# VHH binders against o75319: the designs that were tried, part 271

Target 1, 181 residues: o75319
Amino acid sequence: GNHIPERWKDYLPVGQRMPGTRFIAFKVPLQKSFEKKLAPEECFSPLDLFNKIREQNEELGLIIDLTYTQRYYKPEDLPETVPYLKIFTVGHQVPDDETIFKFKHAVNGFLKENKDNDKLIGVHCTHGLNRTGYLICRYLIDVEGVRPDDAIELFNRCRGHCLERQNYIEDLQNGPIRKNW

## First folded at step 17 (VHH; framework vhh_h_nbbcii10_fgla)

Design z18
Fold by ESMFold2-Fast, scan of step 17:
Structure z18 (fold): chain B 181 residues (1-181), chain A 125 residues (1-125)
Amino acid sequence: as target 1 above (181 residues)
Amino acid sequence: QVQLVESGGGLVQPGGSLRLSCAASGFTVSYDRSYALGWFRQAPGQGLEAVAAISGSGGSTYYADSVKGRFTISRDNSKNTLYLQMNSLRAEDTAVYYCAAKYPWLDSRSEYDYWGQGTLVTVSS
């Protein structure tokens, strides 16, 4: 199906940079074929994403796509100058350790190679909320030593929407630290 | 054109060590969009398995669970040479080891499109 994702219109397109980090979260961009079903003010294409990031005086250096599909936009719709990383992540369940380690590996690699600039790591799933918020918070907790409640509060505030899935929140607050470093 | 040439394979006894080298040419390192280099292996009668990978200037590494703590991947960007230091070798490490390159490493639009010819490692007494 080429239908608009359920509840996609309910979420802000792009959050704000999470202060003290290189993360910015957003909902999935939709390629031009979806625009026939959207009002002009509802459109959020890959081009719109980069325009909104520039409007915040920020620059993307990496996009991490956590959706389990490529039907919403093609990687080829993104500028060649910005790396695109696909990590297929199933919805509803807490991401498995392999997915968590892939995410951590990519973030660490980007940060080490981008010490001399301030480019952002853009992370999205379908709504830019549950899988996105989980993996960003998991990174902050496990790698940066941020307290779980502080990581969640920071993400919620900057995204403009609160994490919705209780199993994700529970795992962040009380689950094990994923160590394989 | 990217070229990869492996060397260093041979016969070693269990518990021994071996160092593989891969000479790479035809590319330039870039901090935002660098080549990933990796080691893959194919054991007798089995499929291809990823062993270890390293990004750009060595900013990030990956290891398969089967080799963590025993193998170390490193690169010398001034020589465009990739290394795999293999310690505490086991019979199950017997395989043809391939060097491979991917550009850019953090980009899913890229594949490991450049492969060496392979070097045989036999762990046997």
Scores: ipSAE 0.233, ipTM 0.665, lowest interface PAE 3.4, mean pLDDT 88
Fold by OpenDDE, second read of step 18:
Structure z18 (fold): chain B 181 residues (1-181), chain A 125 residues (1-125)
Amino acid sequence: as target 1 above (181 residues)
Amino acid sequence: QVQLVESGGGLVQPGGSLRLSCAASGFTVSYDRSYALGWFRQAPGQGLEAVAAISGSGGSTYYADSVKGRFTISRDNSKNTLYLQMNSLRAEDTAVYYCAAKYPWLDSRSEYDYWGQGTLVTVSS
């Protein structure tokens, strides 16, 4: 259906680029059919996403969609020039090793193919916070060697909201490094 | 986990037709822009041969010279299924046919990462 996700309105639509990385996080954009259930100022469509990114003088080079549904928008709603990847990720649970691997592999593939530009990897789940934050931080920790607390702080600051799920935070801070291949 | 399940193989006479199906799970055909899907085959005593491939973005297709004009690769997004329509079958088309997939983040020149179990096609009079 076209029901608005719980608490979706409570989160900033788009974060800031994470300094030293190619990541930017945002909440899920909603296709036009959702607009009738929103005030004009609450609307956040795929078009709005790109406008907001442009306002930051940035450009998206990849979108990674971590939602576990396909009802929010369609890839066809995005410019054809921007690759779209769907990684079905269950909410509230620490992503499994396969999901983590998929995410890392996608990011590494993008970076390999985009060494000559500064385009961003846009990552979102429903709120662009918990699943999104975990996987971004997991990448920074496991692949880039960033300290867990530094990764979390950086994400929180740039997203404008803090990771909320204790199981995610705990796993990032104290969990094992996941295999990168 | 990504899974590919082939079906549609069987015994057919020369000149006949078969349609192979590959049911995909673990990824969505319509929502993965840069994936690649392909059909491979291995005849008895021979190596693995690429038969046909299709890209997610743009719908580009590839065919081996040996099957051009006879085989058609296609997909049904609503069913998340890949097909291989095989017409004018020949004895040399006898093989186990495999479905394979690449995820979008993988190099297109790299090996396919996911494989089905295969389905046997036998062309004999």
Scores: ipSAE 0.014, ipTM 0.345, lowest interface PAE 6.8, mean pLDDT 90

Design z180
Fold by ESMFold2-Fast, scan of step 17:
Structure z180 (fold): chain B 181 residues (1-181), chain A 125 residues (1-125)
Amino acid sequence: as target 1 above (181 residues)
Amino acid sequence: QVQLVESGGGLVQPGGSLRLSCAASGFYFDYDRTYALGWFRQAPGQGLEAVAAISGSGGSTYYADSVKGRFTISRDNSKNTLYLQMNSLRAEDTAVYYCAAKYPWLDSRSEYDYWGQGTLVTVSS
């Protein structure tokens, strides 16, 4: 429905760009129908997202939506100039290989087509934390060869919140590298 | 006007190979890298199934689990042609194969709006 996601208010709307990458993480934007349950300072619509990114002197080139629902906002509310990619990702469980490969495929394709600009890849799930942090860190580890602890620390610092799901953290630190693109 | 024309279908025995071609006109692979290109198939009495896709940059590919390791998608920009190399063919690969194009490829809001007329592949002993 129009119920605010559990603990959504506990998280910062938008993190900072992760230095050395094109990634920026944020929590799910909520369309206007949710605003009656929010104080003015708590509102975070799709428009608010773009305003906050601009305030950081950054520009979005792609949004990857990892939520397993379409109830929070409509993709048509986003500018036509910014591609929107939906990857339905179930929460709580470590994302499966198919999901990981779809994410890597999208990121690699975006980067090759955007060599001549500095536009960001915006990634979100419900809170912009667990599924979001997992897939960004998995990409950095598997594709860019970043050490797991360094990837996690970078994400936590830039998001402003630490990854919470222990099974996600354990998979990043000790799990296998996913080799197929 | 974007047009896609498939060729290369036919009758082949199980374990055999075929290469499908899709000739594109109305856009050019060399500089129009925002189109995704893909192969879809439809078996008799079944719905449309995505088989393989290649991004506009050619750097990213997708394969359905049923064809991974057997089929290879590729593009030849100089010939403006998309290929599907099909190896180790099985009876269940029997279908009409369609070439399709999507713009822009990285947007879930976009659709495959450009389709060829299809080419029949029959895998039978």
Scores: ipSAE 0.404, ipTM 0.784, lowest interface PAE 1.8, mean pLDDT 89
Fold by OpenDDE, second read of step 18:
Structure z180 (fold): chain B 181 residues (1-181), chain A 125 residues (1-125)
Amino acid sequence: as target 1 above (181 residues)
Amino acid sequence: QVQLVESGGGLVQPGGSLRLSCAASGFYFDYDRTYALGWFRQAPGQGLEAVAAISGSGGSTYYADSVKGRFTISRDNSKNTLYLQMNSLRAEDTAVYYCAAKYPWLDSRSEYDYWGQGTLVTVSS
């Protein structure tokens, strides 16, 4: 259906670029059919996403969608020039190794092919916070060698909201490094 | 988990036609635009050969020189199925044909993340 996700209105639509990275996190944009259920100032469509990114003088080069549903918007709602990757990711639990690998693989591929530009990797789940934050931090920790607390702090600051799920935080801080490609 | 299942292989005479299918599950063509899909084949006693590939968006295709003009790769998003239309078949086209999926910015066969079990195509008089 077209019901608004719980607590969706409570989160900032778009974060800021994470300094030293190509990541930017945002909450899920909603297609036009959702607008009738929102106040004008609450609306956040795929078009609004790109407008907000432009306002930050940035450009998206890839969108990674971590939601576990397909009802929020369609790939056709995005410019053809921006690749879209769906990684179905279950909420509230630490992503499995396959999910982590898929995410890392996608990011690495993007970075390899986009060395000549400064386009961003846009990552979102429903709220653009927990699943999104975990996988971004997991990448920074496992691939870039960033200290877990530094990765978490950086994400929280740039997203404008803090990771909420203790199991995600604990896994990032104390969990094992996952194998890379 | 992602699964690829090939079908449509069989015995065909030289000059004949055959259409292979690859049914995909665990990911969706409509929503995974950053994945490339490809066909490979392995003839008896030979190594794995890339045959054809299509980008996730469908905007780019690749064909091996040996099959250009004869083979066509396509997909049906509504059925989540990849196809290989093979026309003007030759004896040298005899092989086990595999479908595979990968992130499009990776080029080598070993970089494909998912593989089917294969389907046998035999071209013989």
Scores: ipSAE 0.007, ipTM 0.294, lowest interface PAE 11.6, mean pLDDT 89

Design z181
Fold by ESMFold2-Fast, scan of step 17:
Structure z181 (fold): chain B 181 residues (1-181), chain A 125 residues (1-125)
Amino acid sequence: as target 1 above (181 residues)
Amino acid sequence: QVQLVESGGGLVQPGGSLRLSCAASGFTFSWERSYALGWFRQAPGQGLEAVAAISGSGGSTYYADSVKGRFTISRDNSKNTLYLQMNSLRAEDTAVYYCAAKYPWLDSSSEYDYWGQGTLVTVSS
């Protein structure tokens, strides 16, 4: 199906780079087949994503797709020069430790391989908010030592929308640090 | 915008029963025809597990192997409510239980887009 995700139109397509990090968050891009259901100003294709990031004088070096579906766009819709990683993450619940570890490993690997450039890690789920915000904040807290409230505030400000899920916020503020070996 | 509110959680002894309810509001399409509904749970220290799902018509159901024969999912479209009848409860059923709705129900690859806040079920003597 080519159904537009519910509330997808309510969210800003792309946030701003989170200062002091390599992260930028956005909602899921929708491939060309969805455009017949969208007004021109509502369109947000993979091409639109790259154009909007370029407008901010930024460049993507990795896309991490957290959606639990493959229907919205194909990796082939992305430039060949930008790596794509799929981490299937079910919505609304706190991601499990394996998902958190996969995310951390992907981020750490990218940063190690991209020391000599300023390319960004683009992270999205359906709305680019709850799963996306959780995993970015979890990384900042667990790996970078950022205070939970500071990580959440930074994400909310840069995304342009606040994390909505109380269980996500609760886990970030009061949950255990996930250390992996 | 759809809101889902769970209720019915609580403390119960092993072998006991509980019935969870999920009340839906704010839907823009026919509840019974447009939305597939499900129950998910997350036990302490574990990832999320799909427990049960029911089609829009109520004629097709899915159950995780861990709950087959013990749990029954049902819906009352006149009340816009989803239920999970939990029988023969075990300590390992202790979890926060989440109600979820998927629109449209016919798209098996679409995510569950609407979720409740969760209700805690504790099975303990």
Scores: ipSAE 0.000, ipTM 0.113, lowest interface PAE 22.1, mean pLDDT 85

Design z182
Fold by ESMFold2-Fast, scan of step 17:
Structure z182 (fold): chain B 181 residues (1-181), chain A 125 residues (1-125)
Amino acid sequence: as target 1 above (181 residues)
Amino acid sequence: QVQLVESGGGLVQPGGSLRLSCAASGFTFSFDRTYALGWFRQAPGQGLEAVAAISGSGGSTYYADSVKGRFTISRDNSKNTLYLQMNSLRAEDTAVYYCAAKYPWIDSRSEYDYWGQGTLVTVSS
């Protein structure tokens, strides 16, 4: 029975697939114990996540959880066929190079193993916005050669909310490319 | 699906100005932000070179060093039109100018696969 995350209700549950990529962003799903404090239209469980993805005619192949907690839902609430990766990321700070490396390695590995399908990489933090948007944009800039402002605009449009943390935006626009090889 | 048609080329004196337009037609819903758009040119006896590109919201732009400060790229998504404002023209700017589109703009596997037929710009006295 813990409290709903601060501002969680302010954000759309699931964004749209980012065209030309395998990424889709969403806010953290909340297990059934949180539903006692939510109106029916506010509920967003792991089951609700998969239903909303299916409604977009998409399929998840990997979930990357960037929260620094395990209190919101359990990996066991997810289908066994969908890999789950936990990357503990502290909010407010630009993710360090090791975190960026781990994210890139996971994405590259998934894409290599899923060449013959169109399954998506689902990425979330608490709100599915700042840490989530930073790491997706960092991948697009560093690995796919996308211009920073274009990566940010695409993420903002598909998520339905704009990146809020100025330090994250500044790092994406003017920071160095992180090369891990 | 995407068809591009250039206009605005012609003969101009050194130091003059021209405005090129590129109209998109076909089944494109609009020139939305999912399209990367650019201008390329090919001078007589030379290879194709990139001149300017625009993508994303708010006009994220690129310019070749040879045209920086003289040319301005812009787009009007409501009119499905791309523009190139060419100022302070030089004899060296004489070329066939092509507009091109890449969709989706961020897919590293995509190319500039949608090209106009080209419009001739001649800078001479």
Scores: ipSAE 0.000, ipTM 0.146, lowest interface PAE 14.2, mean pLDDT 84

Design z183
Fold by ESMFold2-Fast, scan of step 17:
Structure z183 (fold): chain B 181 residues (1-181), chain A 125 residues (1-125)
Amino acid sequence: as target 1 above (181 residues)
Amino acid sequence: QVQLVESGGGLVQPGGSLRLSCAASGFTFSYDRTYALGWFRQAPGQGLEAVAAISGSGGSTYYADSVKGRFTISRDNSKNTLYLQMNSLRAEDTAVYYCAAKYPWIDSPSEYDYWGQGTLVTVSS
């Protein structure tokens, strides 16, 4: 159906670039068929996403979609110049090692191919918060050597919302580092 | 879990044609525009050679000089399958053909992260 995701309206559409990184987080864009259930100021389509990124004087070079569904928008709704990667993740569960490694490989590949520009890696799940924040923080901790509490604080501040799931927070703070490259 | 499975190899006469297929799982061609896909081959007693590649966006293709004009790389997003159409086959095209996928978009064998098991193509009279 065209049902708006639960609590989707409670979150800011797009956060700010995380300083010192190439990451920007946002909630899932909704294609035009969802607009009849939204006021004009609540709309956040794929086009709206790119307009909001441009308003921040930033440019997207990759979108990583962490949702377990394809019903909210199609990759064809995105500019042809922006690569799109789908990593299916289940909400509420800490992502498994295979998912974590897939995310890390995608980020590393993007950074290797985009050394000569400042384009951003856009990451989203349904709300752009728990799965999104977990995988970004996991990358910063495991690959960049950022302290867990610093990674979490940086994500929370830039997203404009705090990670909500305690199991995700506990894994980031106290869980093992996943270093398999 | 990314998996690639090749098929379509076999014995063919010089001047003949074959179409190789590579069925992909663990990602989708319609949605995943980050993966670069390619075909590589290894002839008996020789090293691995890049044959053809197609970008994750589908906007660019690469062909080795030895196969330009004879081979065509394509993909069918509805079947999640990569193809290599091989025409005007020569004895020198005899090799095991491998399908490969990568996150980095650089087109070199050492940069490909995922490989199939290979399918043998023999061109002989």
Scores: ipSAE 0.000, ipTM 0.187, lowest interface PAE 15.6, mean pLDDT 84

Design z184
Fold by ESMFold2-Fast, scan of step 17:
Structure z184 (fold): chain B 181 residues (1-181), chain A 125 residues (1-125)
Amino acid sequence: as target 1 above (181 residues)
Amino acid sequence: QVQLVESGGGLVQPGGSLRLSCAASGFTFSYDRTYALGWFRQAPGQGLEAVAAISGSGGSTYYADSVKGRFTISRDNSKNTLYLQMNSLRAEDTAVYYCAAKYPWLESASEYDYWGQGTLVTVSS
């Protein structure tokens, strides 16, 4: 339904670009049907997302949607020039290896195709925090060799909110490196 | 867009067997194995009852006490289909059976988010 996600209003709509990377994280945009229960300053539609990205002098080249639903907005609500990738990811549990591999493959493919520009990879789940932060940090640790604590600190600072899920944090800090296949 | 479509309902004699199917679209079982699925039923004049549920991996199942040992839930990821095998059917199993999709680990609501339109099962002599 048109039910606003729990605690969705508690989070900043869009973080800042993570320096040294192509990542930017945000909470799920909500299509116009959700605006009936939102004050103007609370609205965060797909159009609002692109306006906020432009206000930071950035440009999206890819959106990766990690939500386990399609009820919040449709790909058709996005500009035709921006690719959209859906990776259904369950909250609360650490994403499985297949999901991690899919995310890494998408990021690597984007970076290879966008060597000559500075477009960003936008990543979101419902709050743009736990699943989003986990997969971005997992990529930085496994592929780019960033220290776990440094990856987490960078994400937290740029998102403006700290990763909350203890099992995600523990997996990032102490879990195995997931091999790229 | 997630959609669930039930089939396989009908009239059956007490002690008989029936298999319900639920075809899922809008997500793929092979990529979305963490997506939980379940069967609910509503008998005439009664409330909605959870019958069976299966985890995304298929490794964990739940059954209502009223159907344990008689019903078996399974999923076929290659066919994107959920099944309920119903054996030793009783008159009290007469109900509309609904297929439902659940996000048990979502940070938001843990309720079943998507429902099929239902299929009628009548157990009668």
Scores: ipSAE 0.000, ipTM 0.117, lowest interface PAE 17.9, mean pLDDT 83

Design z185
Fold by ESMFold2-Fast, scan of step 17:
Order: sequence, then C-alpha cells, then structure tokens
Structure z185 (fold): chain B 181 residues (1-181), chain A 125 residues (1-125)
Amino acid sequence: as target 1 above (181 residues)
Amino acid sequence: QVQLVESGGGLVQPGGSLRLSCAASGFTFSYDRSFSLGWFRQAPGQGLEAVAAISGSGGSTYYADSVKGRFTISRDNSKNTLYLQMNSLRAEDTAVYYCAAKYPWLDSPSEYDYWGQGTLVTVSS
C-alpha cells in the first residue's frame, strides 16, 4: 500500500553516533506526500533527518538504504552533496554473503576517501533496527574484531532500541566471520 | 530457519465452521513477542487480502471488514501455534489461506518476513 509502515511511529527517528565508529542508524525518512497522514511532531522527512543530525553536531557523508522499496523517499530528496547507496535487502532471512560484501565494500571505500574528515555513514532500513543493526554489527565483528555481544550492546544503546530478530542475533553471536571484502 | 506450516483447510458447506492452525518453528511466540502474526488469503485469480492479525504481545487484533464477527484469531504460546477460527462460512471465503509473521509490523508485501505455503479452504454446497 501507500500507507505509513506499521509501527514506524514506535521507533526513535535517529539514534546516536556509535562511539569509536563512523556509523549512525535511523528509521526510513518519509517524503512530503506522507505528511498528511502524520501529526507535525511525528514527521520525519529527509529534511528532518539532516536537521536532527545537525542538532547532534554531526554531518552525514553517505547514506546506505537497505529497504526493498523506493516508495518512502527518492534519492533526489537528499542533498546532492551526500552520496546515496541502495542495497536491496529482504527481512525474511540473514543477508547473504554478497549483500554483506557490498556493505563492507561501501563502508571501507567511504572510510578510505574520508580519512581527513569526521563525516558519518548513515544506515537505515524501514525501522533502522534489524537489517541495519545486523549489517553494522557484522562489519564491527568481521572487520574491526569487536566481540559480538559488545557490538550488539553498542548498537542497541546508540539506536535506543534492541535488535529484535533472533536469527540475526544468533548469526552475529555464533555464525562464521565473513572475509569476502 | 524460520518455518510456518498451515493445516486445517478443506471443504465445508456454507454456514459451517473450520479452524486453521499455523505451526511455527525456528522461533518461539513467547520468546519473540514483537512478531506480528497474521492470516492472509488469496481467492482464485485475485490478489492477497489481509484477513486477521494479532500483535506479538497478543494485546491487539485486526480483522478485515468482510470477516468481523465471524472469524477469531488466537495464539497458543505453549504450542507455538497461531489459530484462525472461522464461523458462518460463505462461498466468498473460498481461498488459499496463508500464515505470515513479520518483524516489525510492515504494510509492504515485499518486506513481509515469513510465509507459510498455504492451505485451501473451499466453501461450497
């Protein structure tokens, strides 16, 4: 449908920067056409996203969109100065190795090109929680050598909501390290 | 490896009753309270229609206008099973019924998480 995602209002729009990393997670912004279905205090447009990031004294340098749809907003709704990457992911299973590789490659490329600044990598799915948290934690575990429980705790604290999918949590805790990057 | 398996479909006369079951494996209802559980149906030649849903906490339910007062959705955490009690069945209820689970509640079909294979319900004299 053309309706607001169910439970979208239940989640904080934007988390905090994850200390020691360049990651910040948020729920999907909704373009202007959704505003008639929202109270003023519930609105979270692409413009609202950038306003909230600035309020935290942070700056976005890349947005990675993990949703399997383009109905919520268009890349054209974002400032031209901020790169946008779409990685189509479905929520029914742990992202495959190709998807994990694409995510790691994008993060590594950004970090190499942005060594002289402190710009953030913004990551979102529909609620900025399960697919988002999985891929960020997978990166921290596989690339940065963070303990799985520590990565999950850091994400949960900074996002303000806990990862909900047990299969994602199990893969992070006990699954193989993916070295395809 | 999340799996949903429907059962209980069959042939029934108009005005009759059927109870559908959906057995879940790979997760538990009591453990995963944020899962939204629901029933969808697809009549021959038609698209998917949402029939009923129950929140992971069991605190809220949804019913399509076409089934309100006739169908009841429920869950049994001890059996890890979702049910749909269908009373006063009509010919227009004939469809393949699917059990689905989603985290979080999503209105986009492409973002639904888990689906069963379906069970056929035929209401005919």
Scores: ipSAE 0.000, ipTM 0.113, lowest interface PAE 15.7, mean pLDDT 83

Design z186
Fold by OpenDDE, second read of step 18:
Structure z186 (fold): chain B 181 residues (1-181), chain A 123 residues (1-123)
Amino acid sequence: as target 1 above (181 residues)
Amino acid sequence: QVQLVESGGGLVQPGGSLRLSCAASGFTFSYDRTYALGWFRQAPGQGLEAVAAISGSGGSTYYADSVKGRFTISRDNSKNTLYLQMNSLRAEDTAVYYCAAKYPWLDSEYDYWGQGTLVTVSS
């Protein structure tokens, strides 16, 4: 269906680039069919996403979609120059090791192939907050060696919203390091 | 590299019809649906004027007021070709017609332009 996700309007459409990283988080863009249910100022389409990124003088090099549905927008709505990766990620629970691995692998692959540019890795779930924040922080902690609290603080600050799920926060702060490959 | 090549221009009498074609290469309409395509024209001594545009999906079209009801923009994905059907042509339609393509998220300017094809409407 074309129902607007719960609380979707409450979150900033696009965060800021996380300093020292190539990550940027945003909420899920909605395809045109959703526009009839939104006020003009509430609309956030794939087109709007790219406009907002450009306004920040940034460029997306990869989009990682963590939503567990495909109803929000189509990959065809994205430019061919920006690869799209779907990682079906269940909400509300800590992602499993396979999901974490897939995310890390995708990020590492991108970084390997994009050493000569400064394009960003755009990551989103529904709200671009909890699943998105967890996986980004998990990567920073496990791969980059960032302290958990620093990773969380950095993400929260740049996204403009704080991670909400205690199980995610707890896992990041006190959970085991996951294998990188 | 994206290339656009216009054809179909020529001399036509007022009230006549003409169909312009723009053959695109370097991208495919079916695959690269994000490209917006448009027709522009420049009359002698005049500036560049937007004539018609079509969204990447083909679901939305735009026409200048001066050509509404007379011109039709369309695309054929199987031929990777953009068209401009021009009916009821007038002398003021005389111009070099350009095909252009851009991503919608890029500001004001189209990224790719054809060489243009001359349309002359004269009795």
Scores: ipSAE 0.000, ipTM 0.225, lowest interface PAE 13.9, mean pLDDT 91
Fold by ESMFold2-Fast, scan of step 17:
Structure z186 (fold): chain B 181 residues (1-181), chain A 123 residues (1-123)
Amino acid sequence: as target 1 above (181 residues)
Amino acid sequence: QVQLVESGGGLVQPGGSLRLSCAASGFTFSYDRTYALGWFRQAPGQGLEAVAAISGSGGSTYYADSVKGRFTISRDNSKNTLYLQMNSLRAEDTAVYYCAAKYPWLDSEYDYWGQGTLVTVSS
């Protein structure tokens, strides 16, 4: 299926790096087979992703793909030098503790191995907004000790779009800290 | 990452029963209807045979004619586990049994397979 994801065109392709962190969020890149349904200015392939990151004078060191599908692009479409991690997450539901732990472990491992550089952790779901914003903010709150409202504001500002799902926002603001699962 | 791990295989006498389990990780049964799940088997020197399948919703099942009425496929969404209840086992059911997950889109190239569990039906 070459169908463009619902509302995918409504979102900016790539946000800005979140200051004080190694995170950058973006919407899912779409492989070449989707381009016949897109105007040139609407295209956002894996190659386009790396070009846009470079235009911000940034460099990706890891991509974390939170989508529950493999139809949008293949890991083989990415440069060999950039690690790719798939964490299958369903939309609409707050990610479970196991998923949160996997995300935290991947981030902590990357940061430990990349102390001597400033490479970014790129995180995306379909729109780069709800699942992406939740897991990034959950990490900042639980691991970095950031206040929930501050984490959400930082993500919203840097992504260029506000978290939309009220259940995600509610969990970030009032849910438990996930120290262990 | 999607991973499937089978268990429950072993030696059983003709007419006996076994229940195979397949523990899935990397996706959730309760909220994800995108994967169809199934059991396949391969007897020594034979090709791979589809045994049973269950839709992502659990609403439809398939069984090979050789196992209809004897085998039952089921899923427990709370445990993220697929089962195959095998009754009235016959010598010809001896095979390595594989759990598999298929992305339901027609153009999907990604199928996930377990490592297999051996079932031997012998006196």
Scores: ipSAE 0.000, ipTM 0.100, lowest interface PAE 17.8, mean pLDDT 83

Design z187
Fold by ESMFold2-Fast, scan of step 17:
Structure z187 (fold): chain B 181 residues (1-181), chain A 123 residues (1-123)
Amino acid sequence: as target 1 above (181 residues)
Amino acid sequence: QVQLVESGGGLVQPGGSLRLSCAASGFTFDYERSYALGWFRQAPGQGLEAVAAISGSGGSTYYADSVKGRFTISRDNSKNTLYLQMNSLRAEDTAVYYCAAKYPWLDSEYDYWGQGTLVTVSS
């Protein structure tokens, strides 16, 4: 069906760049077919995403889509110049080590290829909050050595919404570092 | 057809208690198809706030800081019913309360929502 994801309207479409990093988080863009169910001010299409990023004087160099579906928008709805990576993740449980490894590998590869520019890695799940926040914070903790509480605070502030899942927060604060290399 | 129906809302005095129930139909809380379940609320003129959540398999729970120690979430899979026990109620708890459910293998945070039940804490 052409139904808007539950709670999707409750979240800010796109956050701010996380200072000291190349990350920006946002909720899933919705293709044109969803606009019949939305007021003009509620629309957030792939085009709207790129316009909002430009309004912040930023540029996307990679989109990582963490949703388990392709119904919300298609990769062909994105500019040809922006790489798109799909990592299928299920909500609720903490992402498994294989998923964490795929995310880290994609981020490291992007950073290596983009040393000479300031393009951002855009990360989203359905709401751009729990899975998105977990994987970004996990990367900062495991790869960049950021303290867990600092990573979580930075994400929450820049996204404009706090991580909601206690099991994700507990794993970030007290869980093991994932050695994926 | 999937439906969630809340009940138990009403007028209560500050310091009082209330138990909300959410009856699910059109799906089951069975082991492999268990939903993650939660309670959300929306106070007048405010946005939606996550209140409490409970996992399908692990008995893991989440509570917003504003309700920790006062509210308890529980589920009865045999009755397909979710509960929220609310104790020591305060004026700021006045809101429409919604139950919500999502399949653990779907990427939506919550796929199904009830119609809501109003809780008014007087005085």
Scores: ipSAE 0.000, ipTM 0.091, lowest interface PAE 18.9, mean pLDDT 83

